# Designs tried in a protein design chat: VH-VL binders against Small ribosomal subunit protein uS7c (rps7). Part 7

Target 1, 178 residues: Small ribosomal subunit protein uS7c (rps7), of Euglena longa (Euglenophycean alga) (Astasia longa) (p14760)
Amino acid sequence: MSTRKLQKRKILPNDSIYNSLLVSQTINKILSKGKKNIARYIFYKSMQNIEKIKNENPLDIFKKAVDNATPSIELRTQKRKKGQISKISIKTKLERRNKIALKFIINSAKKRSEKNIIQKLQGEILDAYNNTGAAVQKKEEIEKSKSPVNNNKKFISKNKKSKNKKQKKRLKRKKNIY

## First folded at step 17 (VH-VL; from g3 with heavy chain R56N)

Design k4
Fold by ESMFold2, fold request of step 19:
Structure k4 (fold): chain C 178 residues (1-178), chain A 120 residues (1-120), chain B 107 residues (1-107)
Amino acid sequence: as target 1 above (178 residues)
Amino acid sequence: QITLKESGPTLVKPTQTLTLTCTVSGFSLSSYYVHWIRQPPGKALEWLGVIYYSDNTDYNAAFMSRLTITKDNSKNQVVLTMNNMDPVDTATYYCARDYYDFRGYGMDVWGQGTLVTVSS
Amino acid sequence: DIQMTQSPSSLSASVGDRVTITCKASQDISNYVAWYQQKPGKAPKLLIYAASSLQSGVPDRFSGSGYGTDFTFTISSLQPEDIATYFCQQYDNFPYTFGQGTKLEIK
């Protein structure tokens, strides 16, 4: 068994306000230079602002935002024998899926145009909660790599067949009555 | 009191569509995932699928072509629809909640289950 | 899919005995293992999550251990009310999968 895995889990407890591992993981990813107090302030202030805007439990909002940004696969670069570079899709374990979603949310927030990082983060979380925004778009791009042609073809064909079935059933009922 | 209760038909004929409703009480569907699990008589538990905080789902590949899970948070309901039932689908069907916060923590509360028999 | 191989399939023990049940995962699942108790005609009841964490309201005679692929569930002193079938379950990835169960009886 890996000693590094055991040590890593013992040092990341739940956050003190929401008692949430998701929140602790998010705070740990916001800043890279050991500025945890600043990262906590940024995240908690974003959550407080979200609560004021939505008048809902902000942890529930954040969990749904993360869900919407969570992919089931990831793309990895693979170098082929002939020197070609290609990408393959890999089904991702559950523990890593949320890590990817948090990176999508944080990195997308940094690219936003709001005045400060608190407003950027709350804006990205609210967009992801509504199943929109750059983090969700990134997740959807990855999911299309999983089954891009068949998934789109299946949806379009099902919708057309459903409409035709309903129309045919209506016509048969009218004929049978007469 | 925290409860989940499965309701729906107990007998269906082969090829029919099964619809089961899981009605929850004492907790919010915004705070827990809900899973559907079944147990054929004398056999192991078999996971069917889950519905997320969003309306997105994950399904067991063995059932994904026949299976739809939906929910309505305002009605405290999660609905399982399974098309083209076959006698091998005879089982007790359960819904269960899962506190999902970066990871799961086991399914801590289950419904009492409903036996669905598929027979002519 | 992650296969959970549980042993033994059945077990007979006396009141007061120490009971041990094992599960082996087909791949590394860290500590993402839960243990359930199921009495006849009843839904499963969660006893242990995260391989070793005791669920609230569960007696402390129940315990679990393991990491990676090999997991153990223990009843330190068997009580008459512990007659049930016990299941391990992995939740490292979907689909969630279960062991075949261990039917525990009193001699």
Scores: ipSAE 0.753, ipTM 0.881, lowest interface PAE 0.7, mean pLDDT 85
Fold by OpenDDE, last read:
Structure k4 (fold): chain C 178 residues (1-178), chain A 120 residues (1-120), chain B 107 residues (1-107)
Amino acid sequence: as target 1 above (178 residues)
Amino acid sequence: QITLKESGPTLVKPTQTLTLTCTVSGFSLSSYYVHWIRQPPGKALEWLGVIYYSDNTDYNAAFMSRLTITKDNSKNQVVLTMNNMDPVDTATYYCARDYYDFRGYGMDVWGQGTLVTVSS
Amino acid sequence: DIQMTQSPSSLSASVGDRVTITCKASQDISNYVAWYQQKPGKAPKLLIYAASSLQSGVPDRFSGSGYGTDFTFTISSLQPEDIATYFCQQYDNFPYTFGQGTKLEIK
């Protein structure tokens, strides 16, 4: 009977600059290929820029941005019998929702058009702070999906229609080659 | 000095709406969550809801349909609105701050509370 | 909702005694537990957060322990000024929930 040592969730230490767990979590989320120093640099420079722009505590700005990007619910994919995938809305812990928000912010930042990742992150944080931007939009999309089961039929039908249209286009293209 | 102070009517008639204001001093609402908690006389504490650093809120589901929390950072005020009050809602109402940084740290400062009696 | 079952509901002890209050959560809440002291006619005062962290300005005779579902609050040496009702609280998930309270009296 393998006594699964309850792995004490290694609580990440607060970051050294802002003394913030949120910041530590964010840096870890930015982290790519183990280059933690680069992730730190990116985040801290972004925050410095934000501070200069807003002339306010950048941590407060960031916290508010995260809040604005934090969905009230989490959508989980549930596999139903017969291979049907349904999305269910689950009320999750705030911590989990914040993690999702961070994911939204970081992923949205990466997709921005600014010249470098620092400016991208800065831009996305500021937009989120203002309750705008792609991260916030993603949040809103999730929250709108709380709408009753009936709207999911429309989404499935659109995807089926799109697949059918693509298949029909492929079939038409094959017929025109003979 | 860090303070929270609840203000509003102490007597509300059944079916009426309760509006309480929490005025804070010594800290910024941009840096703290503010919770509303109530305590019926001689009973346990009951969490009502929270307003975040943003204007976003979370409510106890038991009160979600009739509870609204808003804030004005510039005025250092958080407002609780509770509709359709009933005698069972008689309680001391508290606002309390919570420093939240990806996790909570407990509600470290409370208002004195205000007793709200719902009676005809 | 997460239930916090607090025990005992009332306790009488002598000055200098060790007092222990327990709180059991209905599910694993890690260390997201706070303990509050409430004196008659006053607001609750935070004593312990994160199950075992002493709030600033709180005497070191107060302590907390526990992780997961079982939590303990301890007063190492009861003082006359400690007469109050004590509450545990979970803040792992909304809604936050409190224990029923423990009324502490001095014999």
Scores: ipSAE 0.906, ipTM 0.957, lowest interface PAE 0.4, mean pLDDT 91
Fold by ESMFold2, last read:
Structure k4 (fold): chain C 178 residues (1-178), chain A 120 residues (1-120), chain B 107 residues (1-107)
Amino acid sequence: as target 1 above (178 residues)
Amino acid sequence: QITLKESGPTLVKPTQTLTLTCTVSGFSLSSYYVHWIRQPPGKALEWLGVIYYSDNTDYNAAFMSRLTITKDNSKNQVVLTMNNMDPVDTATYYCARDYYDFRGYGMDVWGQGTLVTVSS
Amino acid sequence: DIQMTQSPSSLSASVGDRVTITCKASQDISNYVAWYQQKPGKAPKLLIYAASSLQSGVPDRFSGSGYGTDFTFTISSLQPEDIATYFCQQYDNFPYTFGQGTKLEIK
């Protein structure tokens, strides 16, 4: 008899319009003070407006917008011995980095100057789709602050080996001339 | 009919660059991620990398210094470039699609694969 | 990287037999497991995703179960066309990784 059973993780059901987990996750992050029907209305109306503007599948547009706003790494605070603090770059799984992108899009939309939240959200999604706007800018700031990730040590070492091999070959040629 | 087909050279000399093209049909690159996977003769499958809807990529760290994946949605093509080939890179190379929607759902359609031999 | 350890390495069974293959992940991967069939000289074919969901067009004699680290793939009644190598794959985190495979033969 087992004394411990693994806890199954709960996932959100797909949304009813696009049958998409991404959409469900997005609506859940828009949610304010338990008003989920308002969050749904905001998101679905933004998507309808995007479809009219682009005449394309708005879910595909949103997926590309999210990918454009998804950072390649996550910054984590590392507490070193003797209480020193530093930041390191860690390549986390894509699902986590997508959640960061959703936060970037939603929070950046709220700061926009358009008339209402629906227009703000559609504008931010369209900007992110075009690889521009505040959400993508926040993603770019993470990319610029990137430090070597843990597996970058192997990449850096391999590059050093390649450079060292090239350097040794050049030195050997100079000796052969003289 | 949903298909992916790998095309490119079947014989490559050591140190040369391999370029393989995955041509897709029956679906849009706007709706699916494409992965590259290889299988050395008699060995397990190795994941090489993926290209997103945004043209950003993730690579297996073991290959990322030599590996580039690009795509052109208008041509229905995903291109793998792998520099500095070595005989240990001899394998069958596959492209495969993955419906990605906050999570993957397995790679439901694969290309037929192309055997690339790296030798003098 | 997440290791996927598959057992057995090979299996010989008769038509009509129930076949069971297991796969163990080196860490908790929830239900992010796929099972593939690869016939000789052909590309892999997806049978099961999300540990237990049957891919469209796949016969219902194939099934899967499991959560966390331990996963099981079952063929309820082996058919002659099921001669293949079967392998699991995790898709919880990159790099995606595959089991070593189970070669299935007919006695």
Scores: ipSAE 0.808, ipTM 0.910, lowest interface PAE 0.7, mean pLDDT 86
Fold by ESMFold2, fold request of step 19:
Structure k4 (fold): chain C 178 residues (1-178), chain A 120 residues (1-120), chain B 107 residues (1-107)
Amino acid sequence: as target 1 above (178 residues)
Amino acid sequence: QITLKESGPTLVKPTQTLTLTCTVSGFSLSSYYVHWIRQPPGKALEWLGVIYYSDNTDYNAAFMSRLTITKDNSKNQVVLTMNNMDPVDTATYYCARDYYDFRGYGMDVWGQGTLVTVSS
Amino acid sequence: DIQMTQSPSSLSASVGDRVTITCKASQDISNYVAWYQQKPGKAPKLLIYAASSLQSGVPDRFSGSGYGTDFTFTISSLQPEDIATYFCQQYDNFPYTFGQGTKLEIK
């Protein structure tokens, strides 16, 4: 950085419908530059559909979905002695945590099987709101690299059944020895 | 109009558990984070932790082994539980709201605070 | 944890004076700084957020500036009701951390 000043970061205006920075940041990540009107339409239509389904404030639904997909750490690759490569967890700044969550939601939505991107996005948002789906799974995988004093993770009972029971058991053991 | 109010015991003996309730009015816990902060007499403010839109929390590492924050949106309540109190924990305890939308915007409304004294 | 160093620790000024308080962060926190006023026995009151944005209902004699690590809070013309302790707070990351405060008195 130069002696005169630290480089300022870009600041997006709030979106015009929800008056929300989170919404502006989301729209900006949906499509590449020059397709902003299409990205706005996709997001706003998804939110309208969510409101119809849930009969709740869709911004509140989206904020909780983002919370559920937001990790508190991120993994960095580091080189160890003898040329070994390993990952370490680092505590992430609050703004960056939300950026990571938005990436998880948008990328996971694109991989869904629904008929169009609007349905894909609303489906991923609703799944994340319910603390499930691919975006939340990515967040959970990152969080399991923490030490045994995991602040945001509840211990899962051995009697609980799930489609990924073997994975949950392995990750539980990994967490306890990390 | 918009208020947060801390309630609970004002005198606690060493080793006992403190439970404080923050009752909110005029806003929804679905739209704001709530933080707990304390101020020992004559000293700086200390952040204790936050509860998210869900039941998830984040705690100051200095207190996390003793600290639990929970909430009940239907009762407009956020509850702080702090185990194994010690005389050094004597402080005024505040709850405060934070509009969190991609980032925080400062804690714009605080409760009046409650002084909790820890002594034999 | 991000340390916030506030200066001065106390300040005495006359009504009408320009008052300046500074806050220095131990690392780059962009503009994630808030300034609060706390009167004795009262709850803290948010005055400034995002380093320079005035909270609704706060008189325009209060202002803030800065980016990165160095932040300034200013009262352009001190009023008798401005007697209080003022402190900065970073919200770039948890734990949120506070300056030690500046006690402002009237001469």
Scores: ipSAE 0.740, ipTM 0.873, lowest interface PAE 0.7, mean pLDDT 85

Design k4
Fold by OpenDDE, look of step 18:
Structure k4 (fold): chain C 178 residues (1-178), chain A 120 residues (1-120), chain B 107 residues (1-107)
Amino acid sequence: as target 1 above (178 residues)
Amino acid sequence: QITLKESGPTLVKPTQTLTLTCTVSGFSLSSYYVHWIRQPPGKALEWLGVIYYSDNTDYNAAFMSRLTITKDNSKNQVVLTMNNMDPVDTATYYCARDYYDFRGYGMDVWGQGTLVTVSS
Amino acid sequence: DIQMTQSPSSLSASVGDRVTITCKASQDISNYVAWYQQKPGKAPKLLIYAASSLQSGVPDRFSGSGYGTDFTFTISSLQPEDIATYFCQQYDNFPYTFGQGTKLEIK
């Protein structure tokens, strides 16, 4: 029984420039292939640009942007006994919701049409700050799904098709043995 | 100096609406959450709700139907509106700031509080 | 909602005594606990945050410990000016909730 050493979740320190855990979390989300310095560069340059554009504290702008992209609920997938997958709305901790917001912002930024990742991130943050953009839209979509689960839209998991195919293959194999 | 100050009526009649204003000084509402807390006389503190860096809010479910929190950053004001007041709502009402950075740090500065009495 | 059960409800001690107050959370809240001092007719004052971090300007005779569900607030040497009601608070999740308070008096 491999005693998976509960890896003590390393407490992420605040970033050195803004002294912010939010910033540290964001940089980690930007992080690709272990290139932390590049992720830092991307974020800090984006923030510098934002500061120049808005002539305001870029951290405050970013915090507001994250707030605007933070959903009030989290959608979790619940597996029901009959293979039905339902989404349930759960009120989760603000920290968790903020993590979701960061994911929205970063993923939305990557999909933008600007020339480089700095401009993309800058653009998405500013849009979110203004309560617009794809990240905020994603938030709104989640919140609209809170409508009373009366719409049991039976997401028929595609997995029924796979089991039927395996059963049909097993039945065909049995017929060929006789 | 960092200050929060609650202002509004100190006497409200039953079924009336309470409106309290929290005026802040020495810091920006863009950088801090502002909470509303109340304390009935001789009782424990009760959290009512919070307004974020944005205009987004979260409320205690016990008051969600009656409570609204708004803010005006330009005026450095946060406003609490509570409908259908009852004598049970008699309490000292506080606003307090909270520096939130993906985690809370506690409510580090409080207003002096304002006693609101609900009585006919 | 997360319940914070604070004990004792009242405490009387002598100047110089070590005072201990406990708070138990109904669920694991990590270190998201604050301790407040409230003097009569005054607003609460933050003393400890993150269960064990001393707020700036607060005397070092005040301390906090704990993680998960059990938390402790300690005054190492009680001073006359420490007469107050003390409250624990969780800020792990909304709604924020407070303990019932501990009224501290000096003998």
Scores: ipSAE 0.875, ipTM 0.936, lowest interface PAE 0.5, mean pLDDT 91
Fold by OpenDDE, fold request of step 19:
Structure k4 (fold): chain C 178 residues (1-178), chain A 120 residues (1-120), chain B 107 residues (1-107)
Amino acid sequence: as target 1 above (178 residues)
Amino acid sequence: QITLKESGPTLVKPTQTLTLTCTVSGFSLSSYYVHWIRQPPGKALEWLGVIYYSDNTDYNAAFMSRLTITKDNSKNQVVLTMNNMDPVDTATYYCARDYYDFRGYGMDVWGQGTLVTVSS
Amino acid sequence: DIQMTQSPSSLSASVGDRVTITCKASQDISNYVAWYQQKPGKAPKLLIYAASSLQSGVPDRFSGSGYGTDFTFTISSLQPEDIATYFCQQYDNFPYTFGQGTKLEIK
């Protein structure tokens, strides 16, 4: 039984501009294909634009946006006996929930219709700040799915429909690389 | 100067609702979490809840059914409302700020606290 | 909930003595521990955060150590003004929880 050495969670240093761990985490989440400078540029430029638009501290705006997108619970997939998959609501650490929020914000930003990724991110952050936008909606969806942990209701999620959706998602990922 | 100050009734009857206001000065509520903590006489500190940079909150499950925390950033006020007070809820109530940046750094500034006595 | 077991409940020491207080968490909380000083009739004052980081303006005779479940608070040389109750706190997860406190007196 390989005693997986509990890898000491590498604490990311604060970012150099805002002296913020949140910012560092966000930049890392934006990071694609190892291009950290591009991720930094995207984030900082978005923040600069937000500052100009709101005439407020962009970090405070961003923090509020993250809060608004932070779910109160996390949905985890639990494998039950006999191959049944159920979703359970668990209360997780705020840090974990913030990571989820960042995921929501970044993924939602990418799906926006603005011309470039900077404007998309800026737009999503501002919407989230106003407690609107797709990231916040995702949060709300998670929170609504909190079925009262009535211990007893066997949500028999019929396994059949999940196999076909995974195949279709793999095919769509190949098309967006061109 | 950075300050927090709790204000409200110091005497509450059983079954009544407690409303406390935390007024802050020297900093913005948009930049700090605000926690409510209470301490019964001669006892340990008990965490009640927190309000974030947004209006979102988390509560101690022991009080969730009867505790509400709200804030008004423009007034620099955080309000605690606790329903169905009981003599066991007699305590000094504190508000405290917490700088949160993906992690906590401890509650660095506290109000002086206000003693709330629940008695008939 | 995460339980913080603080020891001892009370301590008497002389001026200049080294004082040590311990807190044990019921689970691994990394370094998300704070230590507070509370003088009679006053609000708690933050002394240490992140288990070992000294809060700004706090004398360097105060220190903290630990990671995971076992944490230690130390006063290297006890001063008369250090008479207070000391509390540990975890802020790894909600609800935040405090130790029972250590009442420190000077002999």
Scores: ipSAE 0.904, ipTM 0.957, lowest interface PAE 0.4, mean pLDDT 91
Fold by OpenDDE, fold request of step 19:
Structure k4 (fold): chain C 178 residues (1-178), chain A 120 residues (1-120), chain B 107 residues (1-107)
Amino acid sequence: as target 1 above (178 residues)
Amino acid sequence: QITLKESGPTLVKPTQTLTLTCTVSGFSLSSYYVHWIRQPPGKALEWLGVIYYSDNTDYNAAFMSRLTITKDNSKNQVVLTMNNMDPVDTATYYCARDYYDFRGYGMDVWGQGTLVTVSS
Amino acid sequence: DIQMTQSPSSLSASVGDRVTITCKASQDISNYVAWYQQKPGKAPKLLIYAASSLQSGVPDRFSGSGYGTDFTFTISSLQPEDIATYFCQQYDNFPYTFGQGTKLEIK
């Protein structure tokens, strides 16, 4: 019985500028290809812009935005007997839910139409602060799913289409090597 | 000076609704969570619920949706509403602030508490 | 819900004594533990957060330790003003839960 050594949760240090763990976590979520300085720059510039626009503490604005995007529940996929997949609603730790919120904010920001990533992030944070935007919508979608899934709606997990797209992309990459 | 102060009725009849107001001073509700906690006489503390930086809330499931927490940042007030009060709900009710930054840091400032007695 | 089992329920010690209170969580809660002091007729006062961090303005005779499920609160040298009930609290998950309390008296 492999005594899984309880890996001590590596506690991230607080951000040096805002003295905030939330900021550290956010920067890590923005992080792409190991370019931490760029991630920091993006976040700090976004916050500076927000401060100028709102004339308020940008950290408070961001915290409220994260709260607004934080779902009250988490949806987990449960494999049932006979290969049926169902989604179950579970109440998870606030920290976990905040991580999900950050994911929503960052991913939604990337999909915005503004010219650069700083403006996109700024825009999404401000929308979330106002309880609007795509991140908040994602939260609301999750919370609406808390409704007792009447047993009969076969949520055909569209996951088959995503696996096929990844397989098609892998096959296309293999064809271009020959 | 940082303060929280609970106010409201100290006597409630069974089946009636309790409304308590927590008035804060010296800090902004946009920067702190506010919790409600109660303590029956001679008993342990019981966590009731929390309101976040937003208007979002979490409640103790044991209260079967009898509890509502709201706030008005402009008035520096957090309001607790508890329906269908019973003598078992007799307790000192506290509000307390919590600095939250992806994690809690404990409830660092409490109100003095208000004793609410539920009796016919 | 996470249960916090606090021990002992009551303790009597002399001035200058080392006092130790323990709290056991029903599951791993990392270091998300706070300790409070409550004097009669007063609200709880935060002494320790994050299991071992001393709250600002609290005397250094108070300390906490632990990680995971087992936590300890210590008063290195008991003072007369330390007569109170002490509570542990977890804030790893909602609902937050408290220990049963330890009533501390001076002999």
Scores: ipSAE 0.906, ipTM 0.957, lowest interface PAE 0.4, mean pLDDT 91
Fold by ESMFold2, last read:
Structure k4 (fold): chain C 178 residues (1-178), chain A 120 residues (1-120), chain B 107 residues (1-107)
Amino acid sequence: as target 1 above (178 residues)
Amino acid sequence: QITLKESGPTLVKPTQTLTLTCTVSGFSLSSYYVHWIRQPPGKALEWLGVIYYSDNTDYNAAFMSRLTITKDNSKNQVVLTMNNMDPVDTATYYCARDYYDFRGYGMDVWGQGTLVTVSS
Amino acid sequence: DIQMTQSPSSLSASVGDRVTITCKASQDISNYVAWYQQKPGKAPKLLIYAASSLQSGVPDRFSGSGYGTDFTFTISSLQPEDIATYFCQQYDNFPYTFGQGTKLEIK
């Protein structure tokens, strides 16, 4: 859609081939800043290969793969003032949970056995599309960690302004040092 | 032509289970999310839930204990099931599509709606 | 849940008048607002999305503006066929929520 542009601090344009914000977000997560042309090549070749294999719209395949890898909640470790530790399930925006799914897919792809990153990424996407593979397994680990039925008092829905730095550190890799 | 059509019973007794089917045409359920929304007579619209490109769903917390949304892409159908109906659930029920691509973009096509009356 | 407070609840105006309807969100929702028209006995019709983007096939006398919490919907020159109820909707977060509606009548 030609008018899907975000109009505040998030100014990421849609990608040029699929006209998709999801694709733009994915390409930005594949490689370090400054290597964006290489990241585009990797992603677009993976999508072309997927289209050849499935004979279906590869953007639809990718969207279902992302949905299958998207957890229904986020977990936070909460430390209490008296040194107690508890886990809390937080229902965040779908956009934020989609970002987690993108990280699962990309990081899991890197750990695959195929001969190059293009084949690794296409393999992980196809597995996630079929609701299997390591990215979906990581999503399932979060689903198993849902609070028991007797957790109503500790469940906190989260709005955009209230998410804290601890949550971001948990969902993202360490700072810029590796 | 792009259409969504709600079908199912128009009269339901209290405590019974409502099942509504949204049949879509002119687009693929692989390309759009489908939402269920209701409108009690003379009242505001209430969002009930959504089904994703997968079979995953999100529900309005006010209804989630009674509500199930499923779909069958090969039949172009999305099904709403709502348990333990009460007269306050009397409303026109709509399904609507939403192009979702990391964000929604408004519900651009709605079904005509079906009035469901819950009464003895 | 994000509350959408819409005003006025009803409005009478003459053909040719400029009509303005407002919605206020209970929290910052960026530009994730849609505006719908609903005529009696019919399904809602999407007019505006992303606060200000005109849906395909909608006349350009309809417009929207706003960002954050305060949003405005405008009909620049009211036509007889514009008699309807209009409502805003946020789609920043689930559950999606709607304004109570504004019933527009021709006087």
Scores: ipSAE 0.785, ipTM 0.895, lowest interface PAE 0.8, mean pLDDT 86

